VH-VL binders against Defective in cullin neddylation protein 1 (DCN1). Designs and how they scored, part 13

Target 1, 240 residues: Defective in cullin neddylation protein 1 (DCN1), of Yarrowia lipolytica (q6c0b6)
Amino acid sequence: MVRSDWRAQEIRRVMTFTGSKEKTARDALEKFDWNVEVAIDHILNTPQVDLSGASKVFDKYRNADSDEIDLDGTIQYITDLGLSLEEPTVLAVAMTAGSPSVGTFTRKPFVEGWAAIGGDTLPAQQKLCRSFAESMTSLNADFQKIYKFTYGFLLQEGQRVLPQETAVDYWRLLLTGKYEHLDKWLSFVTEKYKRNISRDAWNMLYEFMLFQAKDPSLESYDEDGAWPSVIDEYVEFLKE

## First folded at step 5 (VH-VL)

Design f38 (framework fv_ciduvectamig_arm2)
Fold by ESMFold2-Fast, scan of step 5:
Structure f38 (fold): chain C 240 residues (1-240), chain A 126 residues (1-126), chain B 110 residues (1-110)
Amino acid sequence: as target 1 above (240 residues)
Amino acid sequence: QVQLQQSGPRLVRPSQTLSLTCAISGDSVSSNSAAWSWIRQSPSRGLEWLGRTYYRSKWYNDYAVSVKSRITVNPDTSRNQFTLQLNSVTPEDTALYYCARLGSMITFGGIYFDYWGQGTLVTVSS
Amino acid sequence: QSALTQPASVSGSPGQSITISCTGTSSDVGGYNYVSWYQQHPDKAPKVLLYEVSNRPSGVSSRFSGSKSGNTASLTISGLQAEDQADYHCSSYTSSSTYVFGGGTKLTVL
């Protein structure tokens, strides 16, 4: 009785000093043999995240046999987020939740990813998705992160380069309304280049879009510079 | 451009296995951008989805409840094709059979059938 | 019997507008925005006409439009042309993660 009461007091003390939940305080105290100072130091120097809310969201959509959100669970989940299956904002969700591949989510990256940004409930995730949608309307730092993420997300097991048709589809999805010369780039890739797309080519198109916006005539373009060969070939195509 | 070319026997006796093949060009059967379905059409039941196969880190096969006990949809990555096997057929399985791709740009294998094979009329009779 | 209800036939004259309905339940049409429409000419495979209620694939005329209210999805064809004479099939994703179809509607252009 007296020992349990004493431990309850130490738990309360750790909670007061750290602002942590009761379970976090108790677990730290048990881990460090009820050394209050070490437990407090551990909590204050270790980021605390409550994963239970995001875990419940995952449980709603997972396939019980695999403990994964499979294609069917993904369709239900994206629908409940208020998103269309063919809108760019889905890629922001995939990045946030650490999706390994189109139509799949796994527990650890899903739960940790959402919890890290306050996505503890379905309504909270819906609100975050509305914010993501706003970020997807123009070229900006958040959009660039999602753009770069997309390449790896689309690669299949064993692939080092992305099939041209896949790259074209996702460039249309991501860059329509954002890159004035998109149709010209897509014509170049499909009619002249006719090769698979490397990660460097994918990433450097973004930098080239910014470059071309500043220098539409391409007068300052240096073909002996650090641009990949695909961009050099594209600039040659534009000068035809 | 994606094209689906069907082949297989057009006459099957009751109690035998109906086997059809769908050869894919312009896409890969293991592509994470697709799911591959069989659909049949008959005057009595209209269009009826039978099942699908798709690859997302592992192969998934899903089947309509009405045929689940008799049906297998199998991918063949080496020949870039997928097959339908329907066991213990009856005259009620007489139908025009189509292979089709389930497509969606974001989900790749989502909720609609964007390319169809030419169709194979299979008659179950003796 | 088909899972989704469509009229067996509709008719119109060139230049008119017609609408084909597709009625399901809250477990399919009413529960999702994943209704697709297929056009089928005689002795041909179906071709996708609309998906996700109202999206058109490249090459599909803007004369074809889709909408949904409650458990009913609708395909509207404006400026009706002779070549529109065909069977039209609706399809929906379901809460059982399957796909269902309507009975089909024969469109006659008079």
Scores: ipSAE 0.441, ipTM 0.712, lowest interface PAE 2.9, mean pLDDT 88

Design f39 (framework fv_ciduvectamig_arm2)
Fold by ESMFold2-Fast, scan of step 5:
Structure f39 (fold): chain C 240 residues (1-240), chain A 126 residues (1-126), chain B 110 residues (1-110)
Amino acid sequence: as target 1 above (240 residues)
Amino acid sequence: QVQLQQSGPRLVRPSQTLSLTCAISGDSVSSNSAAWSWIRQSPSRGLEWLGRTYYRSKWYNDYAVSVKSRITVNPDTSRNQFTLQLNSVTPEDTALYYCARLGMITFGGVSYFDYWGQGTLVTVSS
Amino acid sequence: QSALTQPASVSGSPGQSITISCTGTSSDVGGYNYVSWYQQHPDKAPKVLLYEVSNRPSGVSSRFSGSKSGNTASLTISGLQAEDQADYHCSSYTSSSTYVFGGGTKLTVL
């Protein structure tokens, strides 16, 4: 036809084939002189990342002076996500948005993290948080990732071990309703072990919880095996 | 487990600086899961939050508008304590002063005060 | 006056239920679910009873419950006991990232 509708048609074809947005399709077609095959190849081989939506969410909560979401912004943000500051789902948000420490977010990891999973608007992030909450209800692979992430998230600059009281509070937050013997573990840590908690101790508790669930009597526990000393001490405590 | 122990002068003259210390045991003043506040209580004003200090990659301080121009809340990591300095005191600053911790299991520990010091009655006498 | 409004006093007999209100604005009680309640016996520091409107810390009796409707939070004490005679204070986080308290309510157990 003599009209320019062929361009709109080619843009739609590229969009349909690649799943790209109209602007991405049009830009690629213009760049390669409306050669559909070359434009499609370019789009499929070029990462498509739209950071603008997540960036606008960040802008709503950031401190204008620092360009960071500080404690005040974090409280407003978590509230607007529909979450309690005390629920484990907040740790999934911290991991997803690459929070550097409790109560803060920085632009690059926040924007990239949310954009990677379709969190381009506050309502989209709210919906994703409901999915995260479902993952936090039981011991599963997603929960284990959040659990392991939490240790590093709580470490302060220069720290090699977590203060015991911090570890206890976050074990209560994460494991209440998920580990039948949680109170016994916490009694062991506070009354017998009485040391700060290493990353290995934190991580190996998770493995021990899975082991104990399969062998509640601990008959197959090998004290000469590969378990760290903290777990050996705990098993000894349980025999008392 | 966590204990807050207060110390400092109980009598301050008008125009001087009120200075109180809160010593922490069972937690670290630089804990990234806590915040440390000063709260005072008087018959005329009731309970009044004055300010807080907390560590999240760096130290932060927040102060109530009513005292912001003359208050400082300072952490001391070497002694595991934090202090209140209130400048240019008047008889209206006569109150029972408490240090308190904001709850640890929240982002920033800002939802409630879970541990309190014993309180220090400070009289500003003219 | 205090930023949050509480009745100055309330009274009840053993076994009864009483309710203490705490009224603020949309910039504090109405804007956030960060309302806490504290019990204070004579010559003692306040002790947390409830946080985030209705949550109880470990060791706090189930007789203490909390709720919120609009700009008003409420503390309810059921099965009133002599030891409940104390001052009760509400607190809320604010839109300016500060904390405000109510004037306190003196509970008398008749």
Scores: ipSAE 0.103, ipTM 0.570, lowest interface PAE 4.9, mean pLDDT 87

Design f4 (from e5 with heavy chain I105R T106V; framework fv_ciduvectamig_arm2)
Fold by ESMFold2-Fast, scan of step 5:
Structure f4 (fold): chain C 240 residues (1-240), chain A 125 residues (1-125), chain B 110 residues (1-110)
Amino acid sequence: as target 1 above (240 residues)
Amino acid sequence: QVQLQQSGPRLVRPSQTLSLTCAISGDSVSSNSAAWSWIRQSPSRGLEWLGRTYYRSKWYNDYAVSVKSRITVNPDTSRNQFTLQLNSVTPEDTALYYCARLGMRVFGGIYFDYWGQGTLVTVSS
Amino acid sequence: QSALTQPASVSGSPGQSITISCTGTSSDVGGYNYVSWYQQHPDKAPKVLLYEVSNRPSGVSSRFSGSKSGNTASLTISGLQAEDQADYHCSSYTSSSTYVFGGGTKLTVL
């Protein structure tokens, strides 16, 4: 539709008074039937998260045909963040940006995720990644969120359980240097358990690591308690 | 364990189409943690990456500039395989052809971790 | 012509160490830490030996190590064994989001 001169003037007026960008001013004016006072009041009294910065970062790496950051865009993006492609900190990026799977990002979760924590420029995201790296050095609440996220990130569509070899690989990536008995756990799952890994098994290993750190002899382990069978079998394995 | 098994004609006449198939076991051609490539080896050029196909919400195909006007790499999800079609071949296309997986761990592992057995294709009259 | 430069051949005796170089440009080896090394025995497909300059896949001997300085990546094999006699190929990711290879190096174990 042809836009009249008066609408251009009202858009400029709203922009000048509020400091908003043209789209924000136009959208508010359209929402409130070009009532300038109401549009200005709405913008000033209804703060909105600015997604434009994170959107520009996404635009730098996206494939224009799909509007997704594909394999090549992901490699360039992770490189520009200053991260090694396989370091655990990359999983914090995947969680923050809502990556649906290995090697890809989609616009809405990427933009909203980064905007929510101030990642509105590449340098800001690089700084946040250094903070993530510090959080990844030990078992803590932030690390646990990333650990739990990782299970779903690795599942194929329709899968309910993770192939054992995949789980073992990512336990090595995430838990090396953080769980004293990791090699025994991995020996148990590969040599004794020999089954695919459920989300409950994945999540409860983390709780068990915290439990074992407090009670290394496992004297207070309650085999009749609420632990899943995989942990019961592991405790039996440790006593052999 | 992932295995790649190649099949296809070993003798192709100049100007014809070279066609090879790579059958996948132990992984899915539509896996979100893999990309599937063709690589050839000749005494004059060594190893040469030709192209790949992979699935991320849609199928992507990427090709080396040297062959991009003649090449198609195409997945077949129903048979869990992917193919190479190279049109208008010349004697310079004579090479040992490999299919290979580009496996991904997190966002890394940008290396060829499993290879087919190789197919020597001779382009001659 | 190969995009990355490797020596055509190297040789060593059992127990010794050898180094194979792989030289590119700032748009491949110098621009990224995404250099891979492949070992190829006669009549066999290449097998990944190192990736991301210095990382070893599970099952690869610690005798194989990698490094990079500027535009040159290096593969070092320590404690040479007869089984190491093979062709060695380097590869790098590029700024064009493609993959390039070196010409290959034939290692002879004397």
Scores: ipSAE 0.609, ipTM 0.812, lowest interface PAE 2.1, mean pLDDT 89

Design f40 (framework fv_ciduvectamig_arm2)
Fold by ESMFold2-Fast, scan of step 5:
Structure f40 (fold): chain C 240 residues (1-240), chain A 126 residues (1-126), chain B 110 residues (1-110)
Amino acid sequence: as target 1 above (240 residues)
Amino acid sequence: QVQLQQSGPRLVRPSQTLSLTCAISGDSVSSNSAAWSWIRQSPSRGLEWLGRTYYRSKWYNDYAVSVKSRITVNPDTSRNQFTLQLNSVTPEDTALYYCARLGMITFGGVIGFDYWGQGTLVTVSS
Amino acid sequence: QSALTQPASVSGSPGQSITISCTGTSSDVGGYNYVSWYQQHPDKAPKVLLYEVSNRPSGVSSRFSGSKSGNTASLTISGLQAEDQADYHCSSYTSSSTYVFGGGTKLTVL
């Protein structure tokens, strides 16, 4: 907070060398104990992210009284992105913008998340959403990140397991057209397993889908191996 | 499972306040996945949504235009319930009143009225 | 003030298909994919059948399906069964951050 002529001079040196604004230069100098060389190196190796554009997008949809994008703002925002609330691509938006819960966005995660990937205008966010939609069409690394994110996003305060009905709805949303045996898995969960779904069960279904795609007969499945009991029970169900 | 149980007077005189309570079990009135609504049903008007309350960083309310000047929907976190207060009632307010959970925007979950109370028939007469 | 428009009644025989329409405006049914359908048996509270136009909650038969074209949403019941005899209600979110219901349709299974 306290400035001297010496510190003002160092701030100006960092600004001159890097082209950064005063606040960026000062923050870097404070972080690295006023070491000019380290601060310069940090700024040059840290991408400059303009938060103002994404902040203006947030301002369009926020509730002025709460400074949050609430339920109504979320409906309008998702519609303006060209998305339906029923399509899995909105989960990629929730992950990217750091949504704390369904139907809500808060300023800092929204602005920082979008700015980090060039989402500084509504048209830029629309273009990024088209890219997200492409990644949601098949099993791939980006899809797996969103799939795993979804479990935690759906848990309510104090919950350690996901209600079966909720898990079934989101498996339908996420895995329809991507897992050939989805209907059999859902029948197993609802008719045989009849228990709430743990994070491990959620995550390990993804690994099992990849395993079954490589070994459709399940001949190499080892029930004494590292698979969780829910998958062991599912394999027994499939043998019936 | 979520369950909603209603209580309150079934006979109200014209010009008085209609007051009903909805007790919640299996969920919290401050749940971030829900909003809590009052809906009434009469033979002449069918189902009619009256209003909702829900919590995020603060409490929010939305009300149907037809009742907005007379209605309050209030949460009570200590008893895990919410209430309907409808002022200056007339015989036209005679209806079967339901409380209901409005499932919030969920990416594949229910965003409609997914749990309902048992209903309370309220008659407005002198 | 305007509720959504539904036919007052519809009838069908077991095994047939019937369709119930729900017509609104661009400020409700036409503007949002927030259309829900409810089944109500006598002396019971309504039960959600479909949400977001066409999605089924767990436990709802695949015989129930939904669609939307412009300002009109439709509920179709295939393979009609005696237990389907009930009142059917549609609802929609509105541009005023409110919800509206249709007038309800009485389904008679002959």
Scores: ipSAE 0.015, ipTM 0.507, lowest interface PAE 6.2, mean pLDDT 86

Design f41 (framework fv_ciduvectamig_arm2)
Fold by ESMFold2-Fast, scan of step 5:
Structure f41 (fold): chain C 240 residues (1-240), chain A 127 residues (1-127), chain B 110 residues (1-110)
Amino acid sequence: as target 1 above (240 residues)
Amino acid sequence: QVQLQQSGPRLVRPSQTLSLTCAISGDSVSSNSAAWSWIRQSPSRGLEWLGRTYYRSKWYNDYAVSVKSRITVNPDTSRNQFTLQLNSVTPEDTALYYCAREGTMITFGGVTPFDYWGQGTLVTVSS
Amino acid sequence: QSALTQPASVSGSPGQSITISCTGTSSDVGGYNYVSWYQQHPDKAPKVLLYEVSNRPSGVSSRFSGSKSGNTASLTISGLQAEDQADYHCSSYTSSSTYVFGGGTKLTVL
């Protein structure tokens, strides 16, 4: 025998005291055996995210048949964010919204990703994108996260390594104006290395750029040290 | 380097199906940073985009309204190619047909530009 | 009839600059920054020169530049060379998620 009237009252009490929505109040009450005080304490001490705003943004761009933002939806969405499809800042959007692949967004990661950082409306997402654009202007910790994310984002289903042509194009996109020796690195990869690019090679180029910025002559470079073979080969190429 | 090689019949009779194939080298038809289009060119209409196929998490197709009821653009991953089928052709479908790749490896979605084109196939629709 | 309006022909002498216009509506050129320009030599497929109004693919000469004002996009070719003699086509993404092209412009280098 279940009594529903008192439960409805307790849900309303939790909602009133905490400002939470009905589902949040109900879930907390169910978790703590309908103990109102414990449920209130839990909600007040656990930050809640409202997914409804980001979900409405997703609904504006989704293909109704697939419930995904497909290529057409992505074009319109990126345009409405104030971005071009070709600018590096779109990779920050892809990372934030958990895009599974180029040109596609799925509901759960899009909604949860934007909600987590206050992207509850299109104008809020536009403001966040302006902040992302600032992070894309130089080598910094936020840029490094986006740089590292990009490798996995570009991998096709079943791929373990990135085709060289793809890696070269995205290094140009991401590192132009940020790495003094970018043209030398790209010449090395295309003319000497001639192999597909591993995740480690992608990630370690970033560390090498930081190293070379501090030691431009490479006097402290230890070929027998911790550097992977791809960087050792590159340093040999630079000495030619 | 990406190359697109076209093949298919150059003479089609009115009411028949026009079928062309575009073979891809240097890229994958299932590349999720590209889309694969058919574009035709005639003196009366100039360049005219007909439709595309592309892979993201699944295959998608988009078609120009003017041909949507008659057109199919299909990928073939085993042969790394894609095809155009245009049903119920009329003399008005006489044109130079091109396949083209939409976008570049750095484009989110690979929609623009049409960065590589096939050699073109002149298709004449006549009795 | 093409959806976008281009002049049928333009001409110039080597070393000069010329500009080709491409006029559409708010549903294509005016509504989106997804305008591309293509060069086509006789009996050849078109080759992309510019995309997203002003972006230049790797390998395309810096002599080719693009701009947009309202519903009109423009291709400018500086330092004209004999090899520039060709047909030039503009295209735009549309509010219908399709592409439209201009009628093409024949450039004669005198």
Scores: ipSAE 0.015, ipTM 0.541, lowest interface PAE 6.1, mean pLDDT 86

Design f42 (framework fv_ciduvectamig_arm2)
Fold by ESMFold2-Fast, scan of step 5:
Structure f42 (fold): chain C 240 residues (1-240), chain A 126 residues (1-126), chain B 110 residues (1-110)
Amino acid sequence: as target 1 above (240 residues)
Amino acid sequence: QVQLQQSGPRLVRPSQTLSLTCAISGDSVSSNSAAWSWIRQSPSRGLEWLGRTYYRSKWYNDYAVSVKSRITVNPDTSRNQFTLQLNSVTPEDTALYYCARLGMITFGGVYGMDVWGQGTLVTVSS
Amino acid sequence: QSALTQPASVSGSPGQSITISCTGTSSDVGGYNYVSWYQQHPDKAPKVLLYEVSNRPSGVSSRFSGSKSGNTASLTISGLQAEDQADYHCSSYTSSSTYVFGGGTKLTVL
């Protein structure tokens, strides 16, 4: 048999054994260098995700000319999810749906992201958003993922650091009611530090909040340790 | 920081085109977190929103029903500005015209019109 | 002639509280949480006081608060001060992807 006929036969074999669609069988075989046994094991151990439901939700809000959910579509979509556009839970939606930037969703990340967690209808997404809202009320592992995601989400094409004013706005949004010393941090950043905010500075504030919660007096803080200079400067500011 | 500076003729004859420019500093007209609006204020009517332009992979425009047949809001990325053109003006178009930024705070969220130009009084008179 | 209904005028004395209403329909104020309030002093451009019904921009006094019930949004100014004397405008996003304003309210501080 020629190579293409042999491939068609192996695709059919994988389909018959696993019950998968042709594309699923072909993709698995190509991924594992046409090793039928490995491809079968992969399919049987990988849940098949139906993208059609989430795709229909996307179609409801997209702009037909661009095939994107634009600002107007986003406003309607977030409203239909039962969320306020200023609510921090919107950032969990942006992360889940792989939004590339403020006010925009694109088809593939939206559909794949929602489908992966069972968000295949608008009511299912509304229920998931209520769960996200619960996670946004305190410092926890899920909140930390959203917090870290937010930095990259806010960076514009070509930017490597976040403008200080943008960072301050989103720290207020995310950390109000969750960090006892937020006002001190914001005063430090605006009155003393006066620099744009790096990803490391953004991420390490979260670790410092957890550290300070365990050691409010900062007696165990080691300036010669692994903390970035921005945190060292902040600790110095707090001792003034 | 972000500032809007308006320019354009202050006297327009009936049936002519009213044309105003809004120059942007401290932000980009193609900013993915802003939309750029024109708003007018007449003594007999309060504030009236006329239209906006904004960039999200392509340019979009929205216009108030009352002016939709006569209005164009155009961005100019090379000069970092946007313009208002209002065709076939009548004395009823006499107003103080403002450009404004509609700012965003979260994904899809809006500050309202958070930065305004100085205003341009346009009189439509023969 | 405005799309949203506001009282033409309100008045109060220093230290008192006043409330300004803004009434629309289910296709604007009632349908969306995108109500903004603007303060305008004579011969100046409007300044945003509140956005998304109740949120204050940085630098706006906590004396300004907002709420919404059904088709009516409200601006409340507590502890009235002389400098609060101004025109107040509400606006809302609409189901047509446009914005509309109220007729404006003149606040007199007695």
Scores: ipSAE 0.015, ipTM 0.515, lowest interface PAE 6.5, mean pLDDT 86

Design f43 (framework fv_ciduvectamig_arm2)
Fold by ESMFold2-Fast, scan of step 5:
Order: C-alpha cells, then sequence, then structure tokens
Structure f43 (fold): chain C 240 residues (1-240), chain A 123 residues (1-123), chain B 110 residues (1-110)
C-alpha cells in the first residue's frame, strides 16, 4: 500500500512559515525528529542564508563562458555599487565576496559572502557598501580586518613577501588621512628598510599606529619587547 | 625603487611595424597591483594613451580605439619587460613614446615613466 | 583633438592662486573618481602631481590641490612660484577601461 507523503507536506509547511528553501526545511525537520514547531523555531532563530538573490547579482556581471566575474565585469560591478575602483571600500567588497585576486570574483565565495550579511540584491549590496565606507574613514576593528586582508589579496602565486612599491602604494590608499606620520613611515621604508615587506611588518605597522596615537613621544616604547625589527628600526629613524 | 628603461629603433618606414621595449627594474611585470602602459606625445595630438598589459589571475590587454586594430602590448615575464608593436605605421605615428607604470587596482594614475623615445616615421 | 577639455594657457603672478579645469563626460571624469594631474617641464617626462582627484604623492607640495564637480575636475595651485611654470595635463579613466588626456595647459608665471 502507498504511504501518505506527510513528510513532503510538513516540509512545505515549514517552507511557507519560514521562507526557507526545501533543503533547509528538510534538514531542520530531520534534526528535530519532524517536530514542526521546533524546526520552525530553529530556522527563525538561526540565520538562513538565501543564496538565490546573490546568485542573480553574480549572473548580471559574470562572463558566461568562464562563470567568473572577470575584470570587465568587476569594473561595471564596482561602478554599479556606487564606488570608485581605487577607493579603500573596494577592498571591503573583495574581502566580503571572497575575491581570490584583483579584478576577479568567483561564484561560491561571492554568493555565500554576500548572502551571509543580507546582500541578496544589488540595492542591498549598495546599502552595505555605504556602511563599509563609513568603517573605512578611521582606524577601527572593521578597518583593521580589511587592512590585514589586503596583504594576502596582493600576494602573487608563490610570493611570501610583498614588493616594497606595492606595499607603499596600498599604505597610501589605506592610511592617507588616518596616520599622522604616514610620510615618515614611507620615507623610512623607501630610504632605509629592505625592499620586501613581510606579513608581520604589514600587520605590526597597524599596531604601532595605535601605540603611537596613545604615546606620541614614544616614551613607553620597549625595544626589548615583542615589536619586530622593522618597527625597532623605524623608532630609531624617528628619533634621529 | 622602480626604473623603466626604453629601447628600440628611432626611425621606421611607413607601412612597417614600430617596435619598442620597456625593461622594468624594482617591480615585476606580473605584479597584481600594477598595469604597464604605452603613452605617446605629439605637438598636434598632445598626450595619447595607447594601451596596457597587466596580470590579474590571467593577462589582460586594453587598447585605445584609435590604434586597436594595429597595436599589441605584450609582457615578457622571463626578461621582466613589456613591448609595444604598432603595425602599418604612417607619418602621423611620429611621436615621443613613453612606457609607464599604472599602480593600484586598475592603474588609476601613472607614477613612473620611462625616459621617452622619439620615433620618426618617414621614408 | 583631445578627449578632455582644458584651457590652452593660464597665467598668474608669484603668490597668486590659479585654477585649471578639466571637463569630460559621465563616461570618464563624471563617472569615476580617477582623475590624475601631471606636471611637465620642457624635455622631461610628465610627473604625477595628483591622483584620484585630490590625493598628493609624497614630495608634492600642499600648494597643489584638486577637486571635482560633475563632469569637471580642477587643479588649484596656491602661492604660485616661478618653478610652477610648466605644462599641466589631466587624465581620466573611462568606462571602456582606457585612459584619456586633456589637451594640456601651459602655465606662465609672470
Amino acid sequence: as target 1 above (240 residues)
Amino acid sequence: QVQLQQSGPRLVRPSQTLSLTCAISGDSVSSNSAAWSWIRQSPSRGLEWLGRTYYRSKWYNDYAVSVKSRITVNPDTSRNQFTLQLNSVTPEDTALYYCARGMRLFGSYFDYWGQGTLVTVSS
Amino acid sequence: QSALTQPASVSGSPGQSITISCTGTSSDVGGYNYVSWYQQHPDKAPKVLLYEVSNRPSGVSSRFSGSKSGNTASLTISGLQAEDQADYHCSSYTSSSTYVFGGGTKLTVL
């Protein structure tokens, strides 16, 4: 005898009440022994990521042959977000959408990244970009995440260190208006330091900027402490 | 410190190919944050951007519409240089030719320039 | 013929301020914040003065400032000095992933 398809009915019920996709509804029902009320409560209290909206945005800009947003698609996409291609907020977009390299987005990181923060339409992404732009105006925790992300984003395949000139240009992009002594740091790097910039040197400049803001005279700077040699040399340069 | 050194013939006959090389030191031609351009200058037309090559997970080229059918800008990673080839030249291609680096995501400005090469197209 | 419109010449006296305009379209100057300015002395390659409308490279005097309104970008030189006498060129990124230049402006310091 054919059994009643009560499971399909309960899946549809959960989908209707929560707006979730079939798989999400099914997985929740299976997890909670087909208890509809518990499954609904779980879905409503667990952020459910609808990937379809972000996928449609990706489809607008992708190259149909490669299924990637290439450089041409990236230029149009960043422009449609209301951003200048050379502003720090673009790096926030690259981090959010899991861009593997300059000028490229791939489907899975783009869709999952945007969906995770409610970026499921172009207007929603534009609104989120305005929030990102506010975070990029000063030294703060969100800015620091973008700053640290940038180093790896700029590394070429096989590179362990960043060429000095690349580091200098992105320090100018990221830190102009945010670090009072930027010109001194750049003079130190170009006139005194090694050509290559390590991840540790990149990351520790951020910590040093925060330290110097609290102690402009550098009276509490401890060269025997955990600072890398590049920062020790910079402090000596500043005391010349 | 970046330096761009230009080389190539200064005299080219009409209908032939103009070929120039720009040797890069202090940066890599395959740098993800750089783009490598050719720009020319003449009294009649001023500064004209001709084209660029750059690496962003793959190589890209962009060319000015006025030269697109005749131009190739090509990187050479083994020698850390890039070249300009301009086919079917006419006397109107007589100009001072510069190579230049554009820096940052899409090369929004040209921060280092080669010394310039005056190329005369005449028979 | 150049894609961006600049005045052919401007002049000023030492200590004055002068402004050079650069007018394009919504597909270049108006569409992007990627306007750069270059100073060129006779027999020299152009040198970048400003990029991304208003940013100065290290070593460029704060007397040079930039702005943009709609399809027009402007370079302002305050406290004009004799050594500022040069040609000034604007450039913009375009929606076609290309660059265009203005016709250049000859600055004479009288």
Scores: ipSAE 0.018, ipTM 0.517, lowest interface PAE 6.7, mean pLDDT 87

